# Ledger of designs, part 42: VH-VL binders against p56860

Target 1, 255 residues: p56860
Amino acid sequence: MMTAEVRTPEQGGGPLTTEPRAPRSAPGHADASAPAFGPETDPRDIIRWALAAHPDLLMPSAFNLNGVVLLDLAAQAGYRGEVVFVDTGYHFPETLATRDRLESRYPELTFVTLNAGASPDDGQTPPDLYASDPDACCAARKVDPLQRYLKEQGPSALLNARSRDQASTRADIPFVEEGGARRRVNPLAHWTREQLEAYAAEHDLPVNPLYFDGFLSIGCWPCTRAVKPGEDARAGRWAGKGKTECGLWQGENKL
Short names: E, the ipSAE of ESMFold2; O, the ipSAE of OpenDDE; V2, 0.75 times the mean of E and O plus 0.25 times the DockQ between their complexes.

## First folded at step 10 (VH-VL; framework fv_lerdelimumab)

Design w2 (at its last look DockQ between E and O 0.61; V2 from the best seeds 0.00; counts 0 for: pae O 10.7 > 2)
Fold by ESMFold2, look of step 10:
Structure w2 (fold): chain C 255 residues (1-255), chain A 120 residues (1-120), chain B 109 residues (1-109)
Amino acid sequence: as target 1 above (255 residues)
Amino acid sequence: EVQLVESGGGVVQPGRSLRLSCAASGFTFSKYGMHWVRQAPGKGLEWVAVISYHGRNKYYADSVKGRFTISRDNSKNTLYLQMDSLRAEDTAVYYCAKDFYDTSRYFDYWGQGTLVTVSS
Amino acid sequence: SSELTQDPAVSVALGQTVRITCQGDSLRSYYASWYQQKPGQAPVLVIYGENNRPSGIPDRFSGSSSGNTASLTITGAQAEDEADYYCYSYDSSGNWLYVFGGGTKLTVL
């Protein structure tokens, strides 16, 4: 659909056009309502709705398969905002390389890297905290930097890549989550891993190369392993440490 | 045919500097990560450093952090290792190695190596 | 030395099966890759991931893992298989990403 400049009575007089009119944006906060989305809803329609309701929409990403697919869909749907990545100091080199490839492919987006500290020896956390207290490590190196940035920027909504197929802890994710400091939008909530893989292959998307070596959910190198046949995709996260979700999706600090 | 040719090795005194080069051919250099791996005489292999395909991300073994710098020039298909504050323990054959993808765990091609001897 | 431990030497009779092992705590979570090195030559990748062979590697080479141990198996060993073999994997103990085992010298009798 072509966009057109049109003058309305509230903006003063002027010629009307025969071209299709662009929708008038809502203010982007309390007066926007979420449509009844279904499992067959095109994620781009959900993203277009979110952009109209929330012009300050912001997209955090760790550049896993879901995040890469969401990024492409968002760009197609007209997203031109920030892609926010937290550099914990523990990312695989492959993850950082994936970020670089995505940045090159989408020059229309603003990639923001938040630094918790570039290295484990930066003095911000003890070197072995990831093993002894992974919740404290995650809080210091991932959750706190992101929450500080979100407080400073104050977005009214986030665009998240979560899907129900990722893990049992995510089985009930809705398209739109209300509450907390901001609205959360999950356009891929009902996409399966097979749909995500098919989309990435069709569009030749940059996927983290570790994915091809059995790393179906990739976080920091101390807490990530390849999954075994038949395991849940997130079974490689915090193996043997009793942790199943990052603090970004839990409690009062939930994104 | 993929070829990796290291150069710049030699005999140097402790505390001096040396720059190694690795000339790459037979593949699109700018699409792949590159590594340095060394082998002291009569000893095993030791990974030294990796650089991402664009050169933004660099990682080092603890034994060389702060003294060695990996870099690349994609327009010349050349990988570099700047070695400062050399020690006798740095004496080794230095190999460059091509990553499968970018900075994965796997090297599919290696050069023949260049010898660095650090002695007083 | 490294956190990946290999026996320094093993022998196999021509045509027989041999296993070369690599032990380390990280191998409970991460796959090993295996490199073959002949004297005076650069290493060659023979196995990556659990059991993937690069193009040109004979199917007599296979990999496996159980617990903290990765294994390289050569069935029907040939004289040309005589070499040093290194495992290589992720190193969680040094806060750097990758480490080699100490190497195993394979002698084909």
Scores: ipSAE 0.006, ipTM 0.513, lowest interface PAE 10.4, mean pLDDT 79
Fold by OpenDDE, look of step 10:
Structure w2 (fold): chain C 255 residues (1-255), chain A 120 residues (1-120), chain B 109 residues (1-109)
Amino acid sequence: as target 1 above (255 residues)
Amino acid sequence: EVQLVESGGGVVQPGRSLRLSCAASGFTFSKYGMHWVRQAPGKGLEWVAVISYHGRNKYYADSVKGRFTISRDNSKNTLYLQMDSLRAEDTAVYYCAKDFYDTSRYFDYWGQGTLVTVSS
Amino acid sequence: SSELTQDPAVSVALGQTVRITCQGDSLRSYYASWYQQKPGQAPVLVIYGENNRPSGIPDRFSGSSSGNTASLTITGAQAEDEADYYCYSYDSSGNWLYVFGGGTKLTVL
């Protein structure tokens, strides 16, 4: 009865030389220098460049005509990121409805509403702050929430709907703004109101119905009125208050 | 042709409930906001409520807030108004109105109305 | 108190021009819409925005605005224009309130 000594082969577990995992090269923010864009450059090409250079691109929007057009163009150009909207609690129902329509139309995009369900009586600000101190109201209800979110998300760039034709103060807006917290890309910088309207009509975009009532620039209802023919598009914003901007694009808190 | 047909009106006692319906046809119901507007006998028009095209947003006149509920079933092309805790002052012809867009300030089509009478 | 005020009644001779005015603070910021209501009938939109007419509304109907007022003008009033006219706009006193004017009864003489 030969007891065959089954020599258990000593599996010499050679030390797994953990090859030092090559440092994950930080996705090189390819600081891709902005190409020389021109007035005839297709905004979609600008957006495609922006997406390539800034994959973490975010799109803040208030869903004005420019914003609606940009959203469509961005979707066509392959944008699949967030559309960031701030509910100030003072938006027109039509604005909120426009947001909802857009959200339904572009399921490939992620609509983010900051302070969703905000109201004048939600305690964020005194109910009459918009009247007594519009700057403080805008800071608290619009700028600060957006800044906090952007700080948290940390996008390297923003896709903005601003154009030179919106106001005299925007007459020199470039395609790409450098400096500040992040790069700002303005694909519609050179599009005129007429071009925007034509595009929106051609593509049956859900433009805020108030636009057709003369609300060429739409913000919060207490601080927005329709403009008369021949008036500046932004003349209806903070009318009589000496304020021309909400603060998103100027000062220390600029985006 | 756009048609709006209200139903459900009648005579009810104070404190009771009534549900109105509005059957819509001739347009894509699910794309438009819908409103209720009422008119007391011999009086003017009073806006009552609005519901957005998708039914998520609802707003009410102060006179009916907390008592009335607007709703819709887009699959049935029907608008509803649940009226609870009815009062004598709720006596009116109730009109269903189509929003020009979804939640604009314009009503481009109206139903014939349905009479609600609240009396003891 | 109604945020929009109208004269309760106005008269116009056949073929003449009449203006029905609506007044309210919200009209400084918002355009009104106008509705015609004949006895026993539902209201009909006749003017919206600055001066927009729905299809089927005669061109004798026009809209205008000035300051805190909106106006419906009927140029060349016809007998069939005898009706109640209501302005409608946003009530800026609330978050989202819509308000009708009190209505104006137009008599065509």
Scores: ipSAE 0.005, ipTM 0.501, lowest interface PAE 10.7, mean pLDDT 88
ESMFold2 (binder alone), look of step 10: mean pLDDT 89; pTM 0.907

Design w3 (at its last look DockQ between E and O 0.66; V2 from the best seeds 0.00; counts 0 for: pae E 7.5 > 2)
Fold by ESMFold2, look of step 10:
Structure w3 (fold): chain C 255 residues (1-255), chain A 120 residues (1-120), chain B 109 residues (1-109)
Amino acid sequence: as target 1 above (255 residues)
Amino acid sequence: EVQLVESGGGVVQPGRSLRLSCAASGFTFSKYGMHWVRQAPGKGLEWVAVISYSGRNKYYADSVKGRFTISRDNSKNTLYLQMDSLRAEDTAVYYCAKDFYDTSRYFDYWGQGTLVTVSS
Amino acid sequence: SSELTQDPAVSVALGQTVRITCQGDSLRSYYASWYQQKPGQAPVLVIYGENNRPSGIPDRFSGSSSGNTASLTITGAQAEDEADYYCYSRDSSGNWLYVFGGGTKLTVL
């Protein structure tokens, strides 16, 4: 990128340049201690702590049940930052409609859509990459746009909606995950699905309507199906494709 | 009492345009997605289009894409279908249908329909 | 492209059980909903999701699905159940499309 130089009027009028102050990245609050949180801790207290420790806190969301509940709790706890959504080109219409309802309900938050204008036939990936290599599809359409944005913004922590009750791969999620480029805060780590449902119903939250039609974990439409009674909530994600988690939560691409 | 009343149907020549309206009452119109569904004489149901509660998201059947435009005016509780470049195969009863929530796949209330006949 | 296929007609003796089927690739990923239409009337939703009945629909109506097939079952069919039945679901083409099956005429004998 070009740097412009600015000089006073008495100088000879050469090219104007200034060295802008580059954003500083990396966790600025890596040493701030987290309180001893327990299963009884109100998620809003965890969020208030996170806001105090990390004024640059950022919230990625795909607007699943957990994410909608977190968003409401965060707004109550004083979150006024960004809600970052990646448009993969493969979202259900119901997911986009849920985003619209949430945006209307929380005008105090800034909803950021990454990869805007994406569609299945936009040429960003081969037409059926989601089936042949779902890891590569997720990398190109979801992980990479989010990672670029996070590198550019440099938040010291993320506010995530994961809970231990969602899947066996999440059974040991702590309230605060250390290590990596930034902290990850999981205020709902110990909430059950029953608690989340009760909260959403009591507060009349806009939830994705597919949730009530057996879609208990909602991602991109090619990799998501309704689950049958008795199945694990995530059984409908990448069914028959050997994938159980998005790259955002695993391996070298983990947030 | 939820009520949906379609209007604007009639006989029209191929290549011409029509605009259908659906007047809604008995529910908070701006909370729900709305659909158009058609049924050619003696034939089955065909989904035509959907519009989200705010009007931001619109989806069309391939058979009408590029020719039909769904819209809504939440201040007038009215759903519209602008039908351009009409063809003989567009001849049908056109139903206005209320989505159960927003852009889901379920209709809990239907109008009685308005007949569109496209004939030379 | 994705289609939902239904048999055009089925019959059932009064009081007996009938199953109306709907087949399509999209049904591997999406539930179907089912609509009943009597002559000269608008359709009425009878089943949505896997097996949810709207208020006012008799408990003799049930839904199920397996693989690419959705089924509407009427246990103890009554004369008033004589109607056309349509399945409805998402088109799997990825273009945000919705489709009806071709419809099944149920005759109660």
Scores: ipSAE 0.064, ipTM 0.599, lowest interface PAE 7.5, mean pLDDT 82
Fold by OpenDDE, look of step 10:
Structure w3 (fold): chain C 255 residues (1-255), chain A 120 residues (1-120), chain B 109 residues (1-109)
Amino acid sequence: as target 1 above (255 residues)
Amino acid sequence: EVQLVESGGGVVQPGRSLRLSCAASGFTFSKYGMHWVRQAPGKGLEWVAVISYSGRNKYYADSVKGRFTISRDNSKNTLYLQMDSLRAEDTAVYYCAKDFYDTSRYFDYWGQGTLVTVSS
Amino acid sequence: SSELTQDPAVSVALGQTVRITCQGDSLRSYYASWYQQKPGQAPVLVIYGENNRPSGIPDRFSGSSSGNTASLTITGAQAEDEADYYCYSRDSSGNWLYVFGGGTKLTVL
């Protein structure tokens, strides 16, 4: 009964020195220099460029006329990202309704409402902060929530609805803003109010009905009034308070 | 032709509940905000509530807040007002009104109203 | 809540012009709409915005605004214009409220 010693072959499995895979250099977002855009450049072409250069592009919006027009143009240009809205708790019902209409019209886009369901009595701010300190109110109710979200999402660029015709303070807005935390793209930089209105009418866009009642720039209800004929579009924003901007586009914490 | 037909009115005791309906026709119901407005006998008009076209946004007068619920079924072209904890002061003709657009400040069409009487 | 105030009653002679005024703080920011209500009938929109007439409303009806006031003007009042008129706008209190004026009874003499 010969006990056949089954020689277990010593499989000398040499340690596969898994060479540390060189960290795949994050594809250097080629700082693709913005093309030379001009007043006659189709905003959709600007958006297409922006999408190619910044696939993680986000679109903040307050659904003013410019925002509604930009949203439509962006959708046409192939944008399929987020539309980011901040519910301050002080928005007009018409603004919220406009958001809802847009969301329904553009199912290909993702509407994100920060602080959805906010109200004056939600405890985020004193109920009268808008009156006593509008800057603090805007910081707490609008700027901070948006900044937190953008910090979390970390988009390389924003698609903005700003135009030169909105206010004297915006007269020099470029198509592409450099510097800060991210690039800002303004496809509508050179579009006039008349062009925006015509486009909105032609495409039957859901413009905030308050616009037609003289609310040419719409923010929070305590800080927004209709403007009279001949007034600046933003004259109805923080009227009498010495404030002209919400703080999103200025200072060290600009978007 | 746009038609709004209210129903569900009647006589109820205080503390009871009642549900009103408004049947809409002649327009795309799902595209417009809808309102309830009431009028006490011999008194003026009082706005009660609004609901956006999608039903996502609802707002109420302080006089009815916490007691009344506005809702809609777009598949049935019907607007509703659930009225709970009814009071004598809720006695009124209740009108449904079509918003000119959505949560605008204009009513372009009204129903004929339904009478709600709250009495002991 | 913000209030809209109206005169409870006004009179106008047949063929003459009458102005019904609505006053309230919200009117500084918002346009009003105006509704005509005849006895036993539902209200009817007659003017909205600055000066817009719905279809079917006679051109004798016009709207205007100034400061904290909105006005409905009937130029050449007709017998059929005898009715209650209500202004309507947003409540400026920030509670998502809308508010009617108290109504004005117009008598055509």
Scores: ipSAE 0.023, ipTM 0.597, lowest interface PAE 4.3, mean pLDDT 89
ESMFold2 (binder alone), look of step 10: mean pLDDT 89; pTM 0.909

Design w4 (at its last look DockQ between E and O 0.01; V2 from the best seeds 0.00; counts 0 for: pae E 19.5 > 2, off the site)
Fold by OpenDDE, look of step 10:
Structure w4 (fold): chain C 255 residues (1-255), chain A 120 residues (1-120), chain B 109 residues (1-109)
Amino acid sequence: as target 1 above (255 residues)
Amino acid sequence: EVQLVESGGGVVQPGRSLRLSCAASGFTFSKYGMHWVRQAPGKGLEWVAWISYSGRNKYYADSVKGRFTISRDNSKNTLYLQMDSLRAEDTAVYYCAKDFYDTSRYFDYWGQGTLVTVSS
Amino acid sequence: SSELTQDPAVSVALGQTVRITCQGDSLRSYYASWYQQKPGQAPVLVIYGENNRPSGIPDRFSGSSSGNTASLTITGAQAEDEADYYCYSYDSSGNWLYVFGGGTKLTVL
């Protein structure tokens, strides 16, 4: 009857000294002064500069024509970061499909969809808020989610698809914007609609099909219509509501 | 050749549940959004639900919101419609339909449909 | 009430031209698609966009749009064209919705 002495393993539970993770020193904003870019500067060179100066660069996108073109150029320039999209719950199926196509086309990029699977009835906002208060709707469903994510991620810069040709309000957009929460880089600042269309066609980019139906600027379906020939591209956004911007680029909540 | 084959239809009592399936072949299923459309006997077409490529986004007709759930298994090339709390007005032939190329605006291929009858 | 309105029935003599019209506010912004459905069969896409035909659809089928209307025209109607025709578009009047017209029964005489 050999009494097998069950050696009680000494639980040497040494205290996991959770060394306080040294505060990630905010990557020193390398005050790298933006080079003097010009209208003829290749957007890819601008992006390469931005990547060198801001390795933590993020790309918000709504996958409009400009966004699709920028995404391709950024990938070519060596961008391997996040493409950040906000699912407002009011996107056209074509927009969502465009996102999915892009995600498939650029596996080297990380597509991040905030509020993925959002819907008009998800309880984030009253179902008719887009009609009664478009500003509040955009704030809640687009701006706030993106701001929260950007605050969490803390990128030193954003890669934006804005261009001077998009609207009269954007006529003076520089390549590099300072003075916000972070630097904003606009590689396509001087590209015209014609240039963007040509590039997209040449490279067989998955442009949102609605664009070809006259939706030159595409947002949420209740606040977006096609524009007539010769009409401002953004005239179809919040038509009749006195609103011209979603709030991402204006006010205290600007990106 | 693109094929869509619906199954799972039958006769059920009001308040019961039924799950429809649509088996897809002849195309890369995971690259297309899919729809359910129904047609009551002797009536017109009614859109029911849409699901995106990856299944991340779903839209529903108001008539079925909260009761029906569209889903998909891309590994099985199968579309599903979970129908809960069925009503007499849900009686219809249910078709699965494929998105037209890169747009969810049109339906280029349809199944032959499966009949769902909700009766006491 | 259907956001897209169609005449419930129209007739056309063999070889003649018929126009089926769909009306709705959404058609001011979106192109309609048209579906043909024969008895006991699934719908078939016949026109999409302004005037696009899928492969296999005869050239006698054409589409047009004006204001809040979309139209399907059959030029030289054939006996096999007897069917129900449905227009389709987005419905932006409420929550996101796809919407079909009520359908038009075409009789070929």
Scores: ipSAE 0.505, ipTM 0.789, lowest interface PAE 1.1, mean pLDDT 90
Fold by ESMFold2, look of step 10:
Structure w4 (fold): chain C 255 residues (1-255), chain A 120 residues (1-120), chain B 109 residues (1-109)
Amino acid sequence: as target 1 above (255 residues)
Amino acid sequence: EVQLVESGGGVVQPGRSLRLSCAASGFTFSKYGMHWVRQAPGKGLEWVAWISYSGRNKYYADSVKGRFTISRDNSKNTLYLQMDSLRAEDTAVYYCAKDFYDTSRYFDYWGQGTLVTVSS
Amino acid sequence: SSELTQDPAVSVALGQTVRITCQGDSLRSYYASWYQQKPGQAPVLVIYGENNRPSGIPDRFSGSSSGNTASLTITGAQAEDEADYYCYSYDSSGNWLYVFGGGTKLTVL
């Protein structure tokens, strides 16, 4: 009754299976109703639902703690798609090294680097634009490349690493967001920083070493500082410039 | 039209074995997870086992673990339940049921069931 | 607890509204599905997700949930709605078990 065509050893886990990502051109289950997830729902259950409903699912990442934990959970849940990173030309060397370690650890995933080869002196923006107009710098070097890619690929959903514990501006993030150009799935919405740290330690995940020096939200080196004790995790981003979120989380093409 | 047809039920003494089959048609069998669900006479529904679309993952209710084996042959569109070391409390109508997704949260189609009676 | 608890029986007068409830810890995280079973027949799915109705199920059937409780509501109950009703959900214990409620016999008076 069994066949030899169905190969590879079975791996233990929940009632879900790992499947190859469906072709990006195929319509998914974009109109499937989202289940009622709760605070104790295993993020892998949310990811498995998202994979079934959205075979064209994409995962953007900046490889912060949340993103690294999500990447591991997604790989366990059967994600085999793209992990999309934007090279701004201003990333810390530690961030680029973390990307390289993650690429090596997860050969089953496709790591896509947008704007590859970027550098501070590549002429994409005026010198020191990051200081005088960080919105324009972010738009040119991060937001625009990612938005172009998302328009070209046209995914019906994104898998995001946002959690409510990251900042007061994120306190009401649901597991599944409707609106904008595509559905956004936040499997870690209810995880705390303590849970993320415990998971990363238990699984020996390649975390950006700057995290251990108090860099709890890591962006470009000109706009990032260590977070002081008692501060919001994102307090080190755009310090003293009045900016709290970039355009990636706003507008019709928000993540 | 989706159809699920169970067979292989019957009367058997405790300690013996039976093998149930469920023939599937009207959908791409190999894309969906499958379940066995049973109902003892005059009792409610009890989930028994699940198998993933490829057959890679299998899960069982504690009441049958170690005695029952779920399997599938995707080339024949057939689901199986091997029931060993049968007990009187295994007496039930056995249904096969189809997942919406390979997540086993919802059954969108059920067979008509096959009766297994375990008695001395 | 991994159990889903239902009242064993409820009654409703013809044309009136009835609510069948299902309680359990898993319902904090997962929607219930609801199955109708008439004597001698296989179960039929009547509600899935929060309030999705399969084709062929009358619009008098609806579902809702709050906290650890899921509800199936039948407005304008008809004689043919007399049946056993089962809730079903995932066991939130993390061992990937599936669980039915004990069932509720609905009598239409």
Scores: ipSAE 0.000, ipTM 0.376, lowest interface PAE 19.5, mean pLDDT 78
ESMFold2 (binder alone), look of step 10: mean pLDDT 89; pTM 0.910

